# VHH binders against TBC1 domain family member whacked (wkd), part 10

Target 1, 363 residues: TBC1 domain family member whacked (wkd), of Drosophila melanogaster (Fruit fly) (q9vgl8)
Amino acid sequence: MATAPRSLDTISLCSTVSSCPDRNGFYGGFQRTDKPKEPLSKAQIIAREKKWLYMIDNWSIYMSKNYKKIRDRCRKGIPKSVRPKAWFYLSGAYLLKKKNPNVYNELLEKPGNPTTIEEIKKDKHRQFPFHEMFLDEQKVGQIELFNVLKAYSIYNPKVGFCQAQAPIAAFLLMHLPAEDAFWVFVSVCDVYLQDYFIPGLEVIQNDAGILEGLLKKTCPPVYRHLQKHKVEPLLYMTDWFLCAMTRTLPWETLLRVWDCFLAEGIRVIFKVALVIIGASLSRHKVRKTCTGLCETLAVLRSPEEHIVEEEFIINNMMRLNLRVEDFQIEHTRQKARRAKQKAQQEAESSGSGNGHRRNMPTL

## First folded at step 20 (VHH; from g3 with S54R)

Design j1
Fold by OpenDDE, fold request of step 22:
Structure j1 (fold): chain B 363 residues (1-363), chain A 120 residues (1-120)
Amino acid sequence: as target 1 above (363 residues)
Amino acid sequence: QVQLQESGGGLVQPGGSLRLSCAASGFTFSEYWMSWVRQAPGEGREWVSSIYPRGGSTFYAKSVKGRFTIARDNVKNTLYLLMDSLKSDDTAVYYCAKDSYFRLGDFDSWGQGTQVTVSS
C-alpha cells in the first residue's frame, strides 16, 4: 500500500530560487533582495554603532531621560551589527531574562500540550522557507523555532500557540540566539501585542475599528472607497498586525519598521498600515479599477514596490501627524461604539425572550 | 486540487434560520482560514464571516454580526454557517472561500456557491 506522497502545498515557489543567498540569507521569496543598499559610509556606520553601544551601556539613563534620542535613532535605523543587542534592550527582554534565570531551559525540558505541539509542527516549516536558517527541518532555525514556540506555549498557556506567532519567532531567531529570541518574543507577545493571540482574537477585532477610524481621519477618500465596497479592516490587517508585518514587508523595510516598533509600540504597526492603505488606494484611477471587494483586497495585498520601500514607509509614517492622543480618542470612540452595540444586542435578545433556547449540541 | 462545495441553501422566511455547509478537499483544511462571502443580485461580493484554522476565533462582517455563526469541523473538513434572524437583505449566493496561508481576505479558492433566498 504505497503511502501517497504528502502534497507539498505549492507555495507559489515561482520565485527563482538562487543557488546563493542574498546578504540577508534569502535564496528566494519576496524578501530576497539583490538591490544594493545605499551604503552609509563606513565611518558613519561606525559612528552610529558607537552611539548605540554607548546608549546600551547607559540604557536605564537613556530610557528615563533621553527616550527621544532612542526613538530618533530607531527611526534612523539601527546598524546591523548592534541590532540584536538593541532589540534585546528595546523590548525589555534583557530584564525578563535577568528576572527569569534558566526558565527558558526549564521550558525546553517540559513536554508541552500535545495538541499545541502538533500545531507548531504543522506551521514551523512554512516560516521563511527560503531563508538559510529555515530551508528544511534539519536546519537549526526550524529546530529553534519549534523550541521557542513550544517554550512560549508553556510559558503563557492562556495564549498557547497562534499561527501568527510563528513568523515573529522565526524573524527574531534570525537576529538573536534562541534564548534571547524567546525573551524578545515573550515581550512582543505579552506586552507589545498584549492579548492579540488570545483565543477569540478579540483585540485585533477591536483594533480593526481603531484602524478604520484613523483611516477615516487620515485618508477620507480611501475610507469612503472601503466603505462603499464593504471592505472591512480585518480582511487586510489581520496578518499585518498579528504577524507584526513580518510576512508583509520587504526585508529592509521590515527591519526598519521593527526598529521603530520596538521603540514606539503597536502604534507603529497602525501607522505603517495606514501608509500602505493610503498610498495603495490614494490614486483615483486605482480606486476606479477597484470595483469590488476582491479587487480592492488585491491592491492592498500587493502594494506597489515603491509603497513598501523603507524610506517611503518611514517618511510617510512620520508625516501621518497622528499623535498619541489621536489613538486614545479613537480607542475611546470604538469602546463606546462597542458598548452601544452590546447594549442593543442585549435589548433585542431580552425582547425576543420567549424563543426556545435550542440546545446547541456541544461540539 | 482544492475543491469547495457549498450546500444548505434554500428559501426561508424573514426571521427564519438556515445552515450552510461547505465540504472542503484537496488541501490541509485545518491550516487555513476559511471564509463565507456572499453576493446579492446586482451587487458585488460581500464578506460575511471568517474562522481561524483551529477554530475558536471567528470574525463577522458588521452586517451579520450577532445573527450568523461560523463554525468548522476539521475532522470532517467541513465549514458551516448558521444563519439566524434572516432578513431580505441576506438574500444572496453564499460562497465558501479558502484563504491563503494565514492571510485572511486573500481568497485563493472558491466554491460554486449556494443560493439563499429570504422572502415572505
Scores: ipSAE 0.931, ipTM 0.976, lowest interface PAE 0.5, mean pLDDT 91
Fold by ESMFold2, last read:
Structure j1 (fold): chain B 363 residues (1-363), chain A 120 residues (1-120)
Amino acid sequence: as target 1 above (363 residues)
Amino acid sequence: QVQLQESGGGLVQPGGSLRLSCAASGFTFSEYWMSWVRQAPGEGREWVSSIYPRGGSTFYAKSVKGRFTIARDNVKNTLYLLMDSLKSDDTAVYYCAKDSYFRLGDFDSWGQGTQVTVSS
């Protein structure tokens, strides 16, 4: 359940007294929490902040000579006060902004593709509708979201705009000033999620196959259950991956996953997905009740609260028996399968009288 | 009120073709993924195909890829499924389904279905 329907104008208004925001700015929705967080001591927080600021001040040295330290500190969780700056450096956006000091403002001055602009206007209102930053159409958050998405669509016209990009941009704007958020967004869309948003969405289809192969390795009974009921991975993983979990996880878990994601890349998203799928369906009692497509999808779409808790997700993704080579093996297998399927389809087309038939166009 | 109305089903010989249509109303059609899901007699529902809200990106189940084509007309608010090279195991009721906002596989509305029978 990620968002309320757009037609509910009373939900988009600023809060009444009974609807004050939580510590993360949410007035409602599944990402709101009234649960207290167990704090580190003030001294512990300050110590961790100092370590992070020192690493940032010496960033090139740590990236070249001690990357394992950066990774390990990301896995522990980045202190809230330094997280925006840490993400800016982890993503490489600091360098992008430095090399392109006028580009964001120049892109904002361009009109953009009219069709793309209308798509952005339709979709931006649906992002985090219960968060204080995005409640009102005229709030600075909505204006900045439009600007970031428009600038990106001009920056990378091969992509233009994909609906999945809106929650990512909105999420980044909750943490960073607009131009910084733009460059992190560019890095995420063009490096971390390379080619995910090109029309056709071919890369996510390949990654769905990779996920399926990895599930076969990590949790064979769950894999067999999904195969038996013809539950194909695109049906549950597409928004998880295209939105980088921003619509999927409780807020504190999402922040921790992104701390790892910006350090370690797309493999983190794969591992989080495998933990959710495995834990949700590992118990035979649960699989027994999932006798079909819709019942199984419902379980995957509404995982039990403990499965998506911060410590559960982080600890279990670290314990998966997966090396980088396992991902490469599956990538190679899926590439070979796709090449064989294309060769078969071309051979079948050459043998039919319908070889010239035009596909029904998509408008 | 969301309404989905399928049409175009019928009896077809193996190897034949059919074109299904689904007329949609009561929501902003162009903002949602749309899907085809089928159910054979005595069996559970099986996903067939899905298409991105503004078109241009299409997903197919392994069992139909290369034989079926999904399309949409966002001016006429109509979803299509062109089924080619039909086989006896394609016999099913075919449902048009609306996915919730950018959550493929979260089917929040369904049509009544249209029967497709492939028989020799």
Scores: ipSAE 0.860, ipTM 0.946, lowest interface PAE 0.7, mean pLDDT 87
Fold by OpenDDE, last read:
Structure j1 (fold): chain B 363 residues (1-363), chain A 120 residues (1-120)
Amino acid sequence: as target 1 above (363 residues)
Amino acid sequence: QVQLQESGGGLVQPGGSLRLSCAASGFTFSEYWMSWVRQAPGEGREWVSSIYPRGGSTFYAKSVKGRFTIARDNVKNTLYLLMDSLKSDDTAVYYCAKDSYFRLGDFDSWGQGTQVTVSS
């Protein structure tokens, strides 16, 4: 019985797979880079490392009295050598692990939900397939990815497993031991992206309204273009938000964004999205060539290289001049809008008499 | 090869209902977002609805929210669109679209479409 060749979804095989991994472990794909990082001097790196280690040793004091320093240092980028430890502390995962000794190991011994296990098995091989940790099912990365996702699905049965969680867990496993990655993952899913992965995906639908409102404020010409062509935010933001940009950004940019994300929360993801959208469609010439839905989405999904460059993203995020209050105002506005829409729908449904609710079969 | 085949289109009165179906083949149906997109005469393509690979999560365009219901049967490899309270503005060719893996709105495959006409 010839095992039907697993249809390798044509991941565009045109990414030249190198025989050697890059400095980050990639043999290919869009996150592989051979570009030299503009080297901070060794002295500058060491000085930054020392500052981070000192902050971590005094973490409670810094978080309570000097959060601004933590934030500003995250915005400058965390040194590679201390990044795992910094993320472990920034996320609060160190407290979770301390409060829950052996819980990860206990979760590993549990069987989990059979349906969820099958879903995880289907998705795990698709995560960073060009990275040395995830090349095949025998690699430690795929094994640990399965374990972390299974453990989480048991830990938080309300969420179980969402397909978009897999790249986040894989990304964390590249930087952290499995147990530490698990607790950072718990923090990301349950705190930073709270309720994003609940069946129904209601939170991201609500946040789509917030993103649209913020775009109207920050980039009115781009907002008008998207409205003209009926390009709704869910069509471009879903993978950006649910995957926390892990599938969207070049590697160095992603690392820098995550440094900020863990320090400042989901607002960073909104700001990154606004920068990408605004910059991609900022030029009138580009908008003129985007004559419809598909063309506009193509531009948003394939931003020019300079738009997703590390310094471009960070600098333009800072220039958006969006305060916490701006997000709160927009959140309140969107909440009121949804309440009005719901009331209208209820009024329309109450006016239409005894129409037979044909039971759509709950598949 | 990915194949998508729409059916169920037709002529309906305003306020009426239609059910569209899309038969899918050539890929693992249960692993991909699926979408409906429509195109009215002389207009551009408009997103209508999308559904999560395992079901349970559905997205709707503002124009159809509360009137349309997207569903899928992963055993039958079939996508559905139930359209209630149809309006003249819903007149369009309706296309079934496959999204790329993890990328809602990245439509990598399309059906031939089915005509829906809402007229008195």
Scores: ipSAE 0.931, ipTM 0.976, lowest interface PAE 0.5, mean pLDDT 91

Design j1
Fold by ESMFold2, last read:
Structure j1 (fold): chain B 363 residues (1-363), chain A 120 residues (1-120)
Amino acid sequence: as target 1 above (363 residues)
Amino acid sequence: QVQLQESGGGLVQPGGSLRLSCAASGFTFSEYWMSWVRQAPGEGREWVSSIYPRGGSTFYAKSVKGRFTIARDNVKNTLYLLMDSLKSDDTAVYYCAKDSYFRLGDFDSWGQGTQVTVSS
């Protein structure tokens, strides 16, 4: 019997745990930072805050007549004090809440599906374990996380609950009151990541193919390396996309990426992924040391700090030579490949005659 | 202590079928993606298939899609791989692997492997 390599999850947990939270509420983990952040003068910060508040006061006009201004200001970064309100408007959650004023509370009164409720209870404690809001079960943060996930599972029973949704809901609760967070969460799950969480997870599989095709266009040597070592995209991008990068990026970069994501949609997640993959593996020296599957995945899971720095990610995603047509071309190619695969599977199944069903005998 | 023990390997003819099992213990099986990874003699490891923690959602490598079926039984804490239409290039040691918490591709624990030989 061959020896299997070990993966020690505790390596990431050997980080120091502080007695005091950082400015974002983290006592430890890779998303904690002790570095101060004050890149702009007080006057510059106030000026940007005023511009954002004016846009929010005139939201429908900006969305209909000057969307490019909203997008450009998101790309510059939303000031911390305004960011929660900006996200509430960017996502469309403001309108959802306005049109549904009692729905969240009504959903909380319902019992929910018992198996779904037990799944939520098991997973809610895993979210941001070093963050002040979620470390104590008696604190309101854990109660609100359960409530948002339960309410959503009743609101959209076609999805119910997917493990990847828990970090998204927890992330939003760090910024917004529970009902506001719920409506942003609904928008993210049902509009931005439409159908991602339906059991079967078929949409992420299609998007993995799209990402692979875009990588072939944007960074052919990296694409060829991944093909050579049979490193398929689902192995590195599944949690990146399903969790909307909430478990992947350093905190300040994550906030900047979400500023863009809520303005521009899922293509931002694709572009961030392409930047990480390309920058991590573009140097031939690095590819030569990645002699197999596990070595290549290790590089992609632990990118060099400069690659995931906020200005590097934002600037490089904007420099990608990708148009909307490039995404549509890949979407069409993946649809054709899936149709061909279904036709082949049906032909092989009808001709096999071996008596096996697709399901295993035991469940 | 996480333990993964594969079984069901053996010698099989081309075109034949084989079922692999992996008994899991030492962790909450139903909370993790589980994967099959194989290694042919003198070659690197190759991902084969993965399955969502609660089951129902399955991913397959291009080389095995349509021929292999992954399944799990969360009551028995057992992972399965049903292999149909076997080819000589499927010859390998097949490993059961545990992914870290909701991070497919981050294999933090491995079994000892079971040999599958497809001989023409």
Scores: ipSAE 0.864, ipTM 0.948, lowest interface PAE 0.6, mean pLDDT 88
Fold by ESMFold2, fold request of step 22:
Structure j1 (fold): chain B 363 residues (1-363), chain A 120 residues (1-120)
Amino acid sequence: as target 1 above (363 residues)
Amino acid sequence: QVQLQESGGGLVQPGGSLRLSCAASGFTFSEYWMSWVRQAPGEGREWVSSIYPRGGSTFYAKSVKGRFTIARDNVKNTLYLLMDSLKSDDTAVYYCAKDSYFRLGDFDSWGQGTQVTVSS
């Protein structure tokens, strides 16, 4: 073809991949692991599974009367066998699917926007390319990924398709049948990450300001270091937040973070980000080597292994010196700052705000 | 081989304007965030602006927001930076940078830069 797509044929298979998948289905990539996992006893696993199944059978009661139990059980980690069903309920997708019978299939029958369809085709092969579900175009995973993303683009045409949505949809398809994955995906994109994917990407810019303000509270020396070197949060947090950490964390940590994220919402992503930023740059010796933008970003992009271990992340996000009110305070501050900025921009566009622009008529 | 070549720099007075261009080749331009990064004499590199792969979504550093405009032409594989209301603090070499696949701030390729000088 005149412009061949980038593909796995540009990768040395003998250099970067294994002949056998790991326990999670990965042949290579940073999310592959050969480390054994220390399991709970069989009795403990069965007990936790029974508790989860009972809670799911009584979901509306727990959500209305005992949400703290849901949250606490998510923080402990959802047993692998129950996790897909738990995510389906946590996200509210079970209600969305029930209220919208046949809608997913109806969306699949529609042609979609041709430009959006081409964008999806270009990006679908980039998702988890070393995972057994997504190895090539003929795999069911890539077909289902296309279908979910196409259906969503028709379902919410205000968004259409954003590249960051592809890893989220692919991640959900690793756990759920396509229609269930679609409704969890709709909930994540439209409720948990509300307005994140609207063209302009304005909401992530506000959340970058919130993250910066929270960092000032949780780890002032790291905040001051980033300010000194002009390392603005959009440079390291944009993909963390827009992709909901799916491209950022080791696999087992990612699963644990999502257990919490679906229960507690976007605050979990903020807290995980604060733990990574703080722990990565907390040592003065590390900050001394980060004498500029690129050196600092490199540290944040490749955190030390112990910082992204599942128990480190989960325990330290619970220990952050942050209350729910701190998030509201920062949200209000950023809303006020944006309103002031917009008012000043409008004043500068008027004669009073544009003192250096000359609008002289010619005689 | 990824290739990025900047042009359009020069000497301007405070309050003036410039338009920078960056010609890109060797990769699928429309699939990547593209960024402008600058470096003043004796200082480290400073992020200026970034633009979403298909355009339409733009990010700006605090120091340039409202004064600079980033744009891209995915047919011509060209990145632009329109700089208005220039200040002496904007004096720097301006680099075109390619971000890695959907990983803003992970600059995997750089141009050679173009000099912008704003007289005090």
Scores: ipSAE 0.859, ipTM 0.944, lowest interface PAE 0.7, mean pLDDT 88

## First folded at step 21 (VHH; from j1 with T58K)

Design d2
Fold by OpenDDE, fold request of step 22:
Structure d2 (fold): chain B 363 residues (1-363), chain A 120 residues (1-120)
Amino acid sequence: as target 1 above (363 residues)
Amino acid sequence: QVQLQESGGGLVQPGGSLRLSCAASGFTFSEYWMSWVRQAPGEGREWVSSIYPRGGSKFYAKSVKGRFTIARDNVKNTLYLLMDSLKSDDTAVYYCAKDSYFRLGDFDSWGQGTQVTVSS
């Protein structure tokens, strides 16, 4: 009985796979780039590296007394050579690893949940398939990806595994050794994206309301357009947020966003989303061509290249006049709204119960 | 080739219930978000609900939240929509949609739709 060849879901490999990887290890895909990065002078790079190394060596002091400098340096971008170490410290993963010696290795020896294991196996090959580390199942990246995801699923059984975690873990493995990547991943999932991956995905549903409220404040014309066409935030933000932009942004932009994300938290993801949404639909001409749900989503899913460019994202993110207080206000507003909706639903459900106790006559 | 076939539509009175089904084939059903989208006469498409590939996580449009329940059977490759407390405004063609891999709202395949009419 000839085992029918597993239909390779044709990832639209229409991107010309190069025989040589780019500077970031990509043979193809939308994150491959042949564009030269505007070269910081070698001297500038070295100077930045030295500053980062010094900060890392004095990390506790800088975090406590000079966080602004850390933040500002993250916003300028972390040099490639020090980025792994910087992320390890920024995320607090260095403390997690220190507090949990050998835990990663212990987790590797555990079998895990069979269902979760099968889910991870199904998803691991879909993560950065054009990157040199993940080209096939024999590559170290896919092996380590499986290990990190399995280990995490055992480490945090409340979450287990969500598909959205896989690209985050893979992204971290491109930069960090497996154990370090695991602890950064733990930090990202349990702290930065706290409860995002819990079954039911309630947090992102709540945050959809926050994003919508912030959009109403920052880009009223775009908000009105989305409302008019009933384009709810969950339809475009789900992979952005749950994957921490790893599937959405060009590589250089993604790196820069993650530098900020690890320094400043989930608010960076909100701001990046707001920039993309606002810029993509800012032009009245574009909104006029978006006559409905699908057209609007298409624009949001395929932003113009300049919108997702590194400097564009960072500069416009910084220009967003959104304070921490603005997020808190919107969070409170959305919480109150949800409470009101729940109360209304409970009232409607209680009111419908009283009507149909018609007296069946005792025969 | 991806195939999606909706069924279960019909005429129902206000306050009534319907159950829609969508039979899926031509892809690994359990790996993809699935969605319901509706289109009322003379209106644009409106997202109704989406469900995570492995169940458990369900999203609903504001307009149907609390009234509709999305479900899936990954063994049967079938998507469901239970619609309770139906209103006249729920009258539409209901489409089953396949989302791209973990890209909710990126609808890459559609069924032919099933008509739901809510009328007294």
Scores: ipSAE 0.929, ipTM 0.976, lowest interface PAE 0.5, mean pLDDT 91
Fold by OpenDDE, look of step 21:
Structure d2 (fold): chain B 363 residues (1-363), chain A 120 residues (1-120)
Amino acid sequence: as target 1 above (363 residues)
Amino acid sequence: QVQLQESGGGLVQPGGSLRLSCAASGFTFSEYWMSWVRQAPGEGREWVSSIYPRGGSKFYAKSVKGRFTIARDNVKNTLYLLMDSLKSDDTAVYYCAKDSYFRLGDFDSWGQGTQVTVSS
């Protein structure tokens, strides 16, 4: 019985696998970085750490009275040493854990849905295969990834498991103990990305309309290009949004984006997407070379390195000047559009029913 | 090797219906997004519809929403497109496309296509 070679979908990440991991635990892949981070001075790092620790120790008061300071500090980037704890508090996971003592352990003891379990098993090995925690099935990362995903699928049976959740859970496990990662994951899935993972994926389809509307406002030339070539947002935003950029951004950029994402919500993902789309297609020369669907998608999926750099993303995200009201307006507009479409479909379906009853000849 | 073979194309009158099929082989069909893309004469490729690997999540282009239905049979490794209320503008070669893992719109494999002609 010839064991059919598991076609490792070699993501042709021609990235040379190193014998040594980078500072973030990557042996290869696009998220490996050998570039030294321009180091904040040790004094600056310590000062930032102290500020974060103080905020965390006074979290309830600080969040209520000084949210702007928290937000601004997230936008500056959370120090590596305090980032796990900061994410645990920013996400509200600390309250979830406090309110649900031992629930994670109880969920681990439950068998779960057999179909969901098999789906998780199929997907867990595909998550960050070049990271030291996830290199093989015996690594703690893959074991905990399975546990977190299983636990969540039982915790929220309405969602169960979506393939796009796996990279988020894996990403969290790189930073947090399994139980803490689970509660942050619960917060991300149930609050930040509320209903994104429900069967049918309706929320992201709605948000595609929002993204398109915002793009029309922020980057009209790019919007017109995408309209001309019938490049709909779902074709490029689905993995960005469902995976919360975990599979899209370089590692340092991803960390910074998540610092903002946990502080400010899904609007950050929209803004990051708008920056990537806008910058990738901003140049008229680039748009001229994008003569169709495939070429345009190729540019969006392989942004130039500088476009996805940490400072570029953050600086341009801030420059978008999109207010909460802008999102609300677009949301309302999309809701009205969907309502109109639904009403039209219902009218068309009701109109076709009356025509065919007449001509049964009375034999 | 990934193979995609479309079938079911033909001539149909406006307002008519047609069902396309795509037989897939050479990969784990149930793990990938699958898509339909069409190309009208003299036009570029246009995305039509995509379907999630494990369930009923279906995406449609604005131009076909409410008229077309995408489906998949993971046991038969077959993708389907039911096209109702066909219009002249739906005349195109319809291609079955395999998406990359987790990346809708990252088409890594294509079929040869099947011709759909909507004419009175």
Scores: ipSAE 0.922, ipTM 0.973, lowest interface PAE 0.5, mean pLDDT 91
Fold by OpenDDE, fold request of step 22:
Structure d2 (fold): chain B 363 residues (1-363), chain A 120 residues (1-120)
Amino acid sequence: as target 1 above (363 residues)
Amino acid sequence: QVQLQESGGGLVQPGGSLRLSCAASGFTFSEYWMSWVRQAPGEGREWVSSIYPRGGSKFYAKSVKGRFTIARDNVKNTLYLLMDSLKSDDTAVYYCAKDSYFRLGDFDSWGQGTQVTVSS
């Protein structure tokens, strides 16, 4: 009985797989980098590490009285050596773990939903396939990824499992022990991306309206281009938002964005999206070449390298001048718009029911 | 090789209904987003609807929301589009599209399309 060759989805393996991983553990793929990081001086790194360690040791005080310092330090980037611990505290995962002793281990012993388990098994091998932790099924990363996703699906049965969660969990496992990664993952899914993964994906559909409204405010020429070609936000934002940029950004940029994301919340993802969209389509020449849906989406999905660089993203995020109030205003506007649309649909459905009853002639 | 074959197109009156089908083969159908995209004569391609691999989550373009229903049968490897309250502006070739893995709007494969004409 000849075992039919598993159709390896031709991941365009034309990215030269190196025999050696990069500094981040990647053998290939778009997140592999050989670019030297402009090294902060050893002295600067040590100074930043000390500051973070001190903040973590005094976390409750800093969160209550000095949140601005935490935020500003996240915006400058968290040192690699303290990033796992910083993320564990920033996310509130340390409190979740403390409140729920042994819960992770208990969840691992539970069988879970068989359908969800099969879905996780199908998706786990697709997560960072060029990273040393995830190269094959025997690697610790894939094993722990299965465990974290299974545990979460049991922990929050309302969500269960969404494909978009897998890259987030895998990304966390690269930085944290499995149990700590689980609690950060719980925080990300249940707090930062609250209700994003509920069946129906209604939250992201609502947030598409918010993104569109913010784009109209921040980049009117780009907004008009997208409207002209009927390029709706769901066509480019779905994986950006549901995966928290884990599949979209270069590695160093992703790390920096996550430093900010864990400190400031989902607004960071909106700002990153706005920067990418705005910069990718900012040039009139580029918009002229984007004559339709597919061309426009191609540009958005393959941003120029400089647009997704760490400093470019962070600097332009800061320049967007979007306040918390701007998000609230747009949220309120979109809520009102949806309410109006629903009322119109209900009125149209009620009006069509009354017309056909009249004219049955009494024979 | 990925194959997508649309069917169910035809002539319909304004206010009428039509059901499109797309038979899929050559890939694990249940793992991918599937989309409908249309192209009216002389116009560009327009996204119509997309459905999540597990069938529970559905997205619709603003132009068709409330009138069209996307569905999928993962056992039959078939995508559906139920079109109600059809308008003249819905006249187009309708294409079935496969999205890349969890990248909605990244259409990596297309069907040949099926003609839908809404006319009195």
Scores: ipSAE 0.929, ipTM 0.975, lowest interface PAE 0.5, mean pLDDT 91

